# VH-VL binders against Probable ribose-5-phosphate isomerase 4, chloroplastic (RPI4), part 14

Target 1, 266 residues: Probable ribose-5-phosphate isomerase 4, chloroplastic (RPI4), of Arabidopsis thaliana (Mouse-ear cress) (q9fi13)
Amino acid sequence: ASLSPEVSPLLRAAHHTVDNYVKSGMIIGLGSGEASDFAIRYLGQQLGSGSLHNVVGVPMSARSASEAAKYGIPLEYYRDGVQIDFAFHDADAVEENTLIAVIGRRRSSQEDDYILKQKSIVKVADEAVFMIKEEQYKAGLEGSIPVLVQSLNWLAIAEEIDDLYLGDAEVWRRASVENEGPLGGDFPIVTSDGHNILDVIFTTPIRSLADLATSLDKIDGVVDHGLIIKTRCTVVIAEETVVRSVTLQTSALEGGVRTYGQTLQK
Below, E stands for the ipSAE of ESMFold2; O stands for the ipSAE of OpenDDE; V2 stands for 0.75 times the mean of E and O plus 0.25 times the DockQ between their complexes.

## First folded at step 14 (VH-VL; framework fv_lerdelimumab)

Design V6 (from U5 with heavy chain S30R R99H; at its last look DockQ between E and O 0.01; V2 from the best seeds 0.00; counts 0 for: pae E 20.9 > 2, placed apart)
Fold by OpenDDE, look of step 14:
Formats: sequence, structure tokens, C-alpha cells
Structure V6 (fold): chain C 266 residues (1-266), chain A 122 residues (1-122), chain B 109 residues (1-109)
Amino acid sequence: as target 1 above (266 residues)
Amino acid sequence: EVQLVESGGGVVQPGRSLRLSCAASGFIFRSYGMHWVRQAPGKGLEWVAVIRYDGSNKYYADSVKGRFTISRDNSKNTLYLQMDSLRAEDTAVYYCARHEPFTWGSGYFDYWGQGTLVTVSS
Amino acid sequence: SSELTQDPAVSVALGQTVRITCQGDSLSSYYASWYQQKPGQAPVLVIYGQNNRPSGIPDRFSGSSSGNTASLTITGAQAEDEADYYCNSYDSSGNHLYVFGGGTKLTVL
């Protein structure tokens, strides 16, 4: 029998993630997004039922913290030097084969301030999972790449980025209000750390996210970006009737592709 | 807290139409499949229909197929049941229920509304 | 669609154990879920996936399966357990249909 098609595939991905990677006694980075909400809820249920015990969450956003609190998950806040056993997070897109994730595409203004925290938690975790839909996993990704820049000279940085990707991408500064144009209007988004967010919107397929990350890191005034490179990383891909996982193969880790689609029958 | 609240029930003559609503709150409505289940007075539960989370697919019990239409508006967190060509045997309390998947077999109904009574009589 | 069969009524003495059984072809392939319904109330999920209890359901409720049968067991029945119990399963027709048993009225003596 196939998996039930009535609910969002991301719900199934979330259950898969918790069931396969979360163990009692773990400190877990709690991601942000629809799949993460499901995972947090399910995690709370497992703790309540006694299937899991002594699990502590480190939220990546106010959203995740709220969800965790709602379902009674003990929380610790992220700090330097924290040890995290496992982390899960929603990605906006994942590059095929490399498993480089894109995060921070504009969905809600409330998430803008957490891009750096999300990256930090995912990177520090011993192991991480990105949860996505099938259409979010592909080669030659298109769309926006968030870039955090110094606010003082944001325009100069934006121009440099625009020149670098001329013909392939447009650069927009995020505004507090919608439809303010590429400059972000009079009220641009400013993170708690004082950064602006530029969306580099690619209208052509990106050849390599790794190269893009490297090139962005070389630009003076770029603080960070929405690209996550994680060595011990698995992508859980929710498809119509199956959930599959792709693990990055490293010299120290066994990786591969596992497909979980059919339910076991009695 | 998950809440489901049915409305739209009442007394109607055979052959007429009625539309039920189920208002959902306390969860991401757009992510869940939803069911209608009915119960005739003094009788057992009868599954009526299910709709996919995105509304792209629908299934019906044979007893209502061709007469009832399940739909949803995810922007309003509302589930609907359009009941056409109503019959006396359609008299029942109608419940909306949330679908929860199970990886090893059948999904199940983890949350139910209080129900709304539909009476079809001449 | 498939049918699930239940005894219409069973009785149990207070503090004793009772088993409610559900039988049907679909149960050979799928686990049943069980629902408790008290007069004038909506059904409440008590068991799913053979023997999983939702939060808030007492541990005296348990589930089992064998062949084409599923069973709900109440170990140490309490007065508040008096209710109608329904089993449910996915229909083997392939159209993602669901079917309920006829229900069992449990009386606690």
C-alpha cells in the first residue's frame, strides 16, 4: 500500500525525519517552516507518549520556539559553543548532488532576522536534515538567493553584485512594505545586527551554488548569504506517494539514496 | 488547540440542496486532508467523503457519489459539503474530521467536530 | 466497499477486562483505528495503528490484531468507559475509502 495522499507530503517528511534521526537524550536544532512545524509537533507527541525522552530543542526562530513551547518541548537557546546532536530545517531549495541548501527566501518578514542563526545551528549540528518537496530538489536552480550586506554601503555592494551577475540576475533590496522596487524604498528591512538583505534573483539556472557561495564571500561588505553547505547532511524529499532521503557522501560517512514509499502491510 | 466547528444543518425537503461548512482552527488547515462522516439517528458512523489537503483530489462513499460535493477554501480554513438531491436516508449528524496519516496502514481521524444535524423530511 | 463487523453489544463488570472485536477483509492488510462515542458527543479516537494511544487516552485501552480481525481491549473497565465503540479501516477498493464497523455498545455493570 502507498502512503496516504490526503495530507501534505511535508507532514510525512517530518515524521520520517523524527523517526529516523531523533533519539532520546539528544539536543536538537529546531528548524523553521511548514515541515518543521510538523516535526516539532510530532516530536512533542513522541515525548508526551514516552516514545522519546530527555530531548531538548534549540529553536532557529521565534516560530519554532513558539511551536516547541506549544507542544511542551524543553528549550535551550542558541549560544556560542553549544553542542547540537541533530538539526532539521525547511529549505527553499536544494541543489541536486551537492545538497547545498537555499534558505531565507522571503516568505515572512519575521523570518528575515533568523537567517544567520539558522545557518549557525545547522552548521554546528553533528548531523542535519533539510526537508523539502520534490520540486525544490533539482540541478540548475533558479530564483532568489538572499545576501546579507552591510547597510552603510549597501548600494555599492548591490551594484557590484548586479555587475557580477549581469544578464543572469536582478538585485533587489528587501523592503518592509511590498512593491517598493529594487531599492527597497524608504523603509528597507534591517536585521537586528544592522544588515540589509539583498535578493539576487536569478532568471537563468545557476550552474553551481558552491561557486556562487565562494564568489559572494569574496565581495567586500557581504556579511553572509542564504546558502548552506553541510557535510553531514541529508535531504528528505517529500514526493506524492513516497518520501526519499539523499545523504551527502563523505569520506567518513556512508551516504546514499533511500526511498520510503510503500507502507508495510500486515 | 485543534478545533472543528460544523454549521449549515437544518430541516430540508427531499430533492432539495443544503451546504454544510466546517470551520477549522488551531492547526495548518491547508496541510491536512479532511473528511466528512455522518451518523443517522440511533445508528452507526458512516464515512462520506475525503478531500486532499490542496483540494486536488476527492473521494466519496457510493451512497453519496454524484449527489454530494466536498470542497475546501484553504484561505478561509473552511471545509464544505454541498449536498444535492437530498434523500430521507441522508438524515444524520454530519461530522467533519481531520485526517492523520499512518505509515503502516490506514490513516485515521484524530480530531472531530461537534457535528451538525441534517434532517430530510417531507 | 468492504465491511467491518462488530458485536452490537457487550458487557463487562467494573474492574474486569473486556475485548471488542472487529472483523473484515480490509483488516488483513491494514491496521484499524478505534473510536469511543458517548451519548450526545462526537467520536473520540482511542487507538490507532494497532496499539497506539493518543495523548489523554488511559493506558487501560490497548489494541491488537490477528488475521482479518482487530481488537480493542479495556483492562480494568471503569464506569466512564460505557460507550459505543467503532472500528475503522482503509477500504481495499483502492479509492482511498474508509469503512466503519457497525459499532459495539459497551455496558459496564
Scores: ipSAE 0.414, ipTM 0.775, lowest interface PAE 1.9, mean pLDDT 90
Fold by ESMFold2, look of step 14:
Structure V6 (fold): chain C 266 residues (1-266), chain A 122 residues (1-122), chain B 109 residues (1-109)
Amino acid sequence: as target 1 above (266 residues)
Amino acid sequence: EVQLVESGGGVVQPGRSLRLSCAASGFIFRSYGMHWVRQAPGKGLEWVAVIRYDGSNKYYADSVKGRFTISRDNSKNTLYLQMDSLRAEDTAVYYCARHEPFTWGSGYFDYWGQGTLVTVSS
Amino acid sequence: SSELTQDPAVSVALGQTVRITCQGDSLSSYYASWYQQKPGQAPVLVIYGQNNRPSGIPDRFSGSSSGNTASLTITGAQAEDEADYYCNSYDSSGNHLYVFGGGTKLTVL
């Protein structure tokens, strides 16, 4: 509306996502983060007003479940055999052109325990939207890539990763307290599945997130990581005054070549 | 091995206060939401309260709102229940229970303590 | 809770199959979890989600749900299964409210 030209860019991205991708009758994966909170609240408002109906949420985290409950969104437990029509989630970064997303950088005990679940729900959904800020959509990403590892063998795994990326990355075990030495101190994060989190912190541009994911997957004791490769996804980019979207699609008309679309919305 | 050990139960007169503690070990306490659940003698289970993993949110059953306060000290791996203005109907075994973090909204109580008895009588 | 309704008692012959039901509006949106309690003991989780068993729970215990009803099924009931059984679910109408059914006393004959 013309009354609020100064709303948060992520609020605009969240409204765009709900308005353009959520339909009545859907089962929707509910992501975590600031934009996802806005999307959940807006979805709840649409359900309360009757503008949408018969929408069921599948929460990716305790945070998203709590927000959905506050706004009256019916929830379902994620299980085999439950179809998820659409999922939205905040990403920490997205690689241009491939739309490979990074999740799990935001240090928080509620997010640390849910990295696997968030990734699983996004991957199983028929379609997904990642909501990000403009500065996190680029080529040559740097910074942390979270890697979930067996806790018993974490040091050997960390050394293997360090050897693989010597000079390009530092490997730190994620800690739950302020003393954040690379070993994770006396109280490293242990997820409810029994995993440590290694932050692989790149100080040089990552050439290919796809190659990085492949390399990490080959390491014995790596359970999973924060790189999401999704074949049917759109990235909704919150720019200062507009919302831009980029989508991966295949088209038989284009001989299988992906067409990247851009939608601008104030 | 996950362990939850309640303490602080006893016999008190109506209108008095008690503070229950639940000592946690064998898991990362600060990563989990925690509940109190009670059971009056010969009766069923009644959920009492929940506190989020970081202490930021607290919720109570209507039967105890305004009288009970749930809290936690993550540096001591301890959950608390402050019970004020106790009534005869608060007589129960009080259990500490862990909330599984993957299903916060539809969550379940995967580990329980053995309980501590609170008796409110004259 | 009054929101989750269970039959107060049910009986099964040794070795036979029994179903314990739990009904409530919240169960159309949330899965129930099921707890076994023997006299003088703490409750023990036996089923969560639709049909997940914690480690140590015999595979004769299973769960299912349909509409606003959740069910706990014990196939081949054993004498040791005699206990009270409670369902629990999140109440979608409130802030993280959790409600137990009234409990079902299972007698193995």
Scores: ipSAE 0.000, ipTM 0.390, lowest interface PAE 20.9, mean pLDDT 83
ESMFold2 (binder alone), look of step 14: mean pLDDT 91; pTM 0.937

## First folded at step 15 (VH-VL; framework fv_lerdelimumab)

Design X2 (at its last look DockQ between E and O 0.01; V2 from the best seeds 0.00; counts 0 for: pae E 14.6 > 2, placed apart)
Fold by ESMFold2, look of step 15:
Structure X2 (fold): chain C 266 residues (1-266), chain A 122 residues (1-122), chain B 109 residues (1-109)
Amino acid sequence: as target 1 above (266 residues)
Amino acid sequence: EVQLVESGGGVVQPGRSLRLSCAASGFTFSSYGMHWVRQAPGKGLEWVAVIRYDGSKKYYADSVKGRFTISRDNSKNTLYLQMDSLRAEDTAVYYCARQEPFTWGSGYFDYWGQGTLVTVSS
Amino acid sequence: SSELTQDPAVSVALGQTVRITCQGDSLRSYYASWYQQKPGQAPVLVIYGQNNRPSGIPDRFSGSSSGNTASLTITGAQAEDEADYYCNSYDSSGNHLYVFGGGTKLTVL
């Protein structure tokens, strides 16, 4: 179903994602965020009407599960051995060309506790779609990269990260309440797994997100981070009036050239 | 009580040198990034330089790069600004300012000194 | 190197609300900090982060940001609020360069 130009760009991206990537019989990872909420709602409508059938959702968060239940999507909770055919998720930013995605910049306790689960489901799925706005797709990304760290020695870990990227980034301990200072206040975020979140805020364009991920992974006490490297993925970009997609692995799609203001799908 | 006290200002001829000091007390000086900020008479604030808490990194505004050197002596709780090849446009009140740890690129200046006046004139 | 733009002067009637704005590309990524400077005095931090007040700053001072714009709001302005106000941000186009806005002179009528 076509949507008017007045509809939210993310709603268009969500409809595009369901229409083009979801098939009857799939087990689907259900992401978190505004575009994911729209996609879950639309998927539920397609199941209710009979346009899709035999679809089971694997929610990435309590928010995803709640939205799916609202719209009657059958659920299976993630565990070892669950096959996931496809996953969609909101990303905070995506690096051009590599399609490495940043997640976990959203400062809410709902998302903070599920960063690892969201990343795990996206990585185990056969294919994934990240839904973003146009301004979130760029080269030379700057800004925060969330890093999950063991809480016991968080300060020493923060100092090691600060030393590694001296002058290029600042390290902030994420707080559980808004408007706290850079040390995380009296109540820093502690995830259900016992981790603090460090926001590593880059003020110089990051040369390679892949190298950054490797460097963070080598630091003792870093549990994981918000960089997702997925070889079979597509980024669905919601522009003001159109939706376009960029896919990493297909030669036919890679051979297509984008034109200014083109790639309209509704 | 956190205090920052600048000294070393004065009148100097163009082309000459001057060294400013900022004496810090009431906090662990070696844990904080330190800045110099200047204000020409009747004008706004201009950031000049920053030095990391351990002295390992230093950055300068383009207007002073190559002429000014920021440094610190953590054993004396003192910040310095060596100003070489002074020009009339360097005439200003010079403030030292403290920045919180872990806010190097997006932090704020929570404490300021009283300033010291540097006049570059014949 | 992005510039931070402030209106040079703003007036407010005693007891009324005033908003002082600061615009620049760096504010899309980083919070502004706000400084009050009275004649003959050093600047004093008033607001940092999104809306944090240092100890001793009255509740009538608040901050906000959206897009490329940061704002300092004074609700119920008092005569003692008459001062110059500067915003400051990290300049993401520079190598840890900090930039100040040109300052806004607040007059309380």
Scores: ipSAE 0.000, ipTM 0.427, lowest interface PAE 14.6, mean pLDDT 84
Fold by OpenDDE, look of step 15:
Structure X2 (fold): chain C 266 residues (1-266), chain A 122 residues (1-122), chain B 109 residues (1-109)
Amino acid sequence: as target 1 above (266 residues)
Amino acid sequence: EVQLVESGGGVVQPGRSLRLSCAASGFTFSSYGMHWVRQAPGKGLEWVAVIRYDGSKKYYADSVKGRFTISRDNSKNTLYLQMDSLRAEDTAVYYCARQEPFTWGSGYFDYWGQGTLVTVSS
Amino acid sequence: SSELTQDPAVSVALGQTVRITCQGDSLRSYYASWYQQKPGQAPVLVIYGQNNRPSGIPDRFSGSSSGNTASLTITGAQAEDEADYYCNSYDSSGNHLYVFGGGTKLTVL
């Protein structure tokens, strides 16, 4: 039988994530997004009820910080060297088998400033969960890959990226206003760190996100990108009738994927 | 704070119609399944209907099937119960309730409204 | 349609322990949730799952399940615990997806 089919799949995924991975005494990276909101709320509820205790959150965004505060979760802000036991985050997409996640696709201008922070927290965490919908879990991903670049030479960097993926992708500088064209108009997004964001929009399925990440990392002026490669990573997939989890084992970025289906057990 | 407030109850004659509303606040309404539960005077709770978070699916108790229609407007954070062909046995306090998911089973009703009284009498 | 059965009434002395039991075939497959209702008030969730308490519910309330039964236990009953208690469960066998027990009136002596 389906588990609470009347509620949003992401809400179910959030509950699943907290119940299966969060333990008392943990320092937790608090993700950003719809599923993360639900997870944060539920986490707060569990703390309030005494089901969990002594949990500290490290927010990945202002949004997550606000939600955590609202529900009474003690917070510690991210800093270098912080120890994080577990992190959950919304992903825009996840590649099948590799479980490479895409983050930072355009949702709101407020989230743009936190792409690097989100990526850093996920990477430093001992274990991480990406929460997604079923349609976001694909073998051949399409769409935009965010690339943070130095603002001074953004055009040259953009051209280099464009040349690398000629015919397969378009490069657009992210603008604060919609429909400003590929150059980002007069008001391009500039992060608090002074970076522009290039959206590399693939019109064909990306062959390998891993290769893409490696290629992007080699480009001078690229600060980082929205691809997260994380060992000890689980993808929690909110399906219509079930929540499915896929786990990448630490020893095998090359092939160790475990798939778990959730069944009702008493 | 999560709040559910029912309205629309009153006294009606048999065979007439009545529409109940439940105004929701304090949570992402569009992500939650919503239920109607009723309680006849001096009697126990009876499940009436459920609507999926997106409104795409609806289920009813046999006692009201074909007569009652559950609906929702997520843009207004409101749940509705259209009650047609009302009968004396439909007399009850009607509660709206939010369904919270449960990781290892079916969901539960974590928040309830105060209820609205529907009296069907000739 | 499946049904859940409860004793209509139980009594407990102040400070003593009482168990309210719900029985039904659906409980073999699904957890029960428990609701407290005082006169003139809406039901309040007190237990869900195996033994989960919502925030604000005293720790004297606990839940358990076995076979086709679920139980709500109040350890150290207080005067304010006098109320009607209803169990609820999911049932996939028919159109009554959710079913309530008949309720148990708890009197605190």
Scores: ipSAE 0.902, ipTM 0.947, lowest interface PAE 0.5, mean pLDDT 93
ESMFold2 (binder alone), look of step 15: mean pLDDT 91; pTM 0.939

Design X3 (from S3 with heavy chain D99Q; at its last look DockQ between E and O 0.62; V2 from the best seeds 0.00; counts 0 for: pae E 2.3 > 2)
Fold by ESMFold2, look of step 15:
Structure X3 (fold): chain C 266 residues (1-266), chain A 122 residues (1-122), chain B 109 residues (1-109)
Amino acid sequence: as target 1 above (266 residues)
Amino acid sequence: EVQLVESGGGVVQPGRSLRLSCAASGFIFRSYGMHWVRQAPGKGLEWVAVISYDGSKKYYADSVKGRFTISRDNSKNTLYLQMDSLRAEDTAVYYCARQEPFTWGSGYFDYWGQGTLVTVSS
Amino acid sequence: SSELTQDPAVSVALGQTVRITCQGDSLRSYYASWYQQKPGQAPVLVIYGQNNRPSGIPDRFSGSSSGNTASLTITGAQAEDEADYYCNSYDSSGNHLYVFGGGTKLTVL
């Protein structure tokens, strides 16, 4: 029988994720965003009722830590050598078939400073889930790809990226205040590590996120970017009456990308 | 903490109208299905209506179809019930309730308000 | 079809086990949820799904289902368990209905 349509897709995705992927005894990376907030709340509820036990959270952001503390989830902070069994996170978009995720489009000071931490935790976890709405799971993605750059040379880096993607993308330095134009105005975002964020805004479909990631990684002064290539991941896609999952299992030494299947909520 | 507070109950004559409100706090209201459930004095619970998270879908018990309208304002975190053509049998305490999803089935009502009394009499 | 039926009243001796039942066709496809209501108070969720218990509900409350029947079981009944108990289920056969059973008054002797 179909699920009743009264609740939002992301709320359903969050419940599905906790119910199907979290087990007692896990150390879990706690993502940031609306679906992650729902998942953290529901996880805390399951711990409080005794349905789950011995779960420890590793928050990806101040937001994640605050939600976890609110709902009584024991915390460990991310540090070198921490073992993370599973991580869940909101993605802004996911490329069909490759499951390469885009993060960092959601502009706020609480999230801008955590893009690298979020990416690091997802990549070190044994397994990850990205939670998205159906319209953000597709091939030929468009829109912003955030790129963290060294602040001293940001303009030269922006010009190099602009040259590579002439006609396909515009490069804007992210500002702390809206409507500041492509240079980022008087108050550009500067992360705690001293980096600017360049928004590479594609107005034509991106042919390959893997190729884009490779191109960005080769540019001197690019620190990192909002593309996550994860070898063991699942995308939980919430629709009005169905929750789908698409699982990637790498057959190479974490360098390969292949989609193996889709699971529907029956 | 999740809170639901109903208001707008009172005494009205048959054939008149009344509007109930339910103020929600402590959760992301715009993501949850919301319900009205009523209970006549000395009687059991009767489901009245539901509205989907975005307001796009509305369903009613047969006893109130055509007379009651459920609505919501997600910017104000408020659920409404407009009750027209009221009858004596609509006399009840009216509760609002939040619907929590269940992965393997239909949702359930995890939080309830304390109710507001509507009395329809001449 | 969409109706849920419950016995109107059930008694249990203090410390003993009681079952409250709910029957309806919708229960073949959807689990019931169970609500406790004490006089002058709003209902409180006590069981959902197969046997899921919200935080704060004592572990003496449990649920089960088979065929068209759902049951709420209270093991070691306490005086404070004296209340009305309602089942609720979704009925997908028509419109989206959330029908309640008629309620069962539990008396603890």
Scores: ipSAE 0.513, ipTM 0.807, lowest interface PAE 2.3, mean pLDDT 88
Fold by OpenDDE, look of step 15:
Structure X3 (fold): chain C 266 residues (1-266), chain A 122 residues (1-122), chain B 109 residues (1-109)
Amino acid sequence: as target 1 above (266 residues)
Amino acid sequence: EVQLVESGGGVVQPGRSLRLSCAASGFIFRSYGMHWVRQAPGKGLEWVAVISYDGSKKYYADSVKGRFTISRDNSKNTLYLQMDSLRAEDTAVYYCARQEPFTWGSGYFDYWGQGTLVTVSS
Amino acid sequence: SSELTQDPAVSVALGQTVRITCQGDSLRSYYASWYQQKPGQAPVLVIYGQNNRPSGIPDRFSGSSSGNTASLTITGAQAEDEADYYCNSYDSSGNHLYVFGGGTKLTVL
């Protein structure tokens, strides 16, 4: 049986995520994005109804913190050494089979400051879920990969990245104002940590996000990037009539993918 | 706080048309399926129509199919029900309701408006 | 078209337990949701799924399902529970995607 398509796919994904993965007593990384908003709301509702008990949220952004507070979810702020049982987050894209997630694509200027936090919380969580739409789950991903770099040498770093992916990608420094060109204009985005964000925009399908991540990590001056490689990761894919879950096995990053289809059963 | 407020009800003669509106607030309207449910005086609830979150899908009860049109304007957070060729049996309080998804099913109506009365009489 | 059937009326003594049952083929495949309606008011969701209560609904309300039936149980009925109760379910077999039961009027004695 198929689910009703009347509601937003991401809303369905959010409910699916909470109902299948959240348990009473958990410390949960609260993601950021539309699906996460829905998940946070629903989580709050479940706590209020008594369906869940003693759940604490660790917000990944100001947005998620605000939503959690609004719905009465107790919060603990992220710090080093925090134990997180489960985390959910919106991904911009997920690579098929590997389940490597892309985050940090430009949504709002406010979200730029939380890319590192989001990545950190997802990584430290025992288990994580990325919520996406069907079109965001692809074998050959295209589009932008955010790269956080040291501001002092951003141009040199950008040039190095540009050289590495010559012909396949363009490198743009993220600007506060739209249409400022690849250099980011007079007002480039600077994170609270003092980093610039380079958008590496691939115009051809990326062959391997894993390789890309490895390559980026080797570049001097690169602080981090918007690629998340997470063991014990599930991608919740909201399709037209079903919510599908794909899980990466803990023992193999390069294999062991489980696909679960949702069947409506009483 | 989620709020749904119906309007547009009134007294109309058979064969005439009426347009109902439902103003939504307190939630991301564009993400939710919306329904019309009616209740004739002294009778039970009757499902009338549903429109998907993006307006791409519409379904109707057989009793109103071909006569009623459900629509929405997500920019205005408003749900509509165009009722044409009205009949006496269409007399009812009309409720708009939000559909909340359910992981193990098709969903449920978690919020309702207070309804607007439509009276079809000669 | 799919139908959901309910007893038109039931009564319960104050503090006692009452069960309202809904029956229909759609319930074999889908969960029911239950709605309480008091005179002059809009329906209010009281139970969905197997036994899920929305926030604000007292814990004396519970749900169950078996075969082609769904039931709403009020354990320790209160005077304010006097109302009409409707079950609802999804039905993919026809154009009536959603169907309500005929309603049950609950009287608290």
Scores: ipSAE 0.836, ipTM 0.907, lowest interface PAE 0.6, mean pLDDT 92
ESMFold2 (binder alone), look of step 15: mean pLDDT 91; pTM 0.941

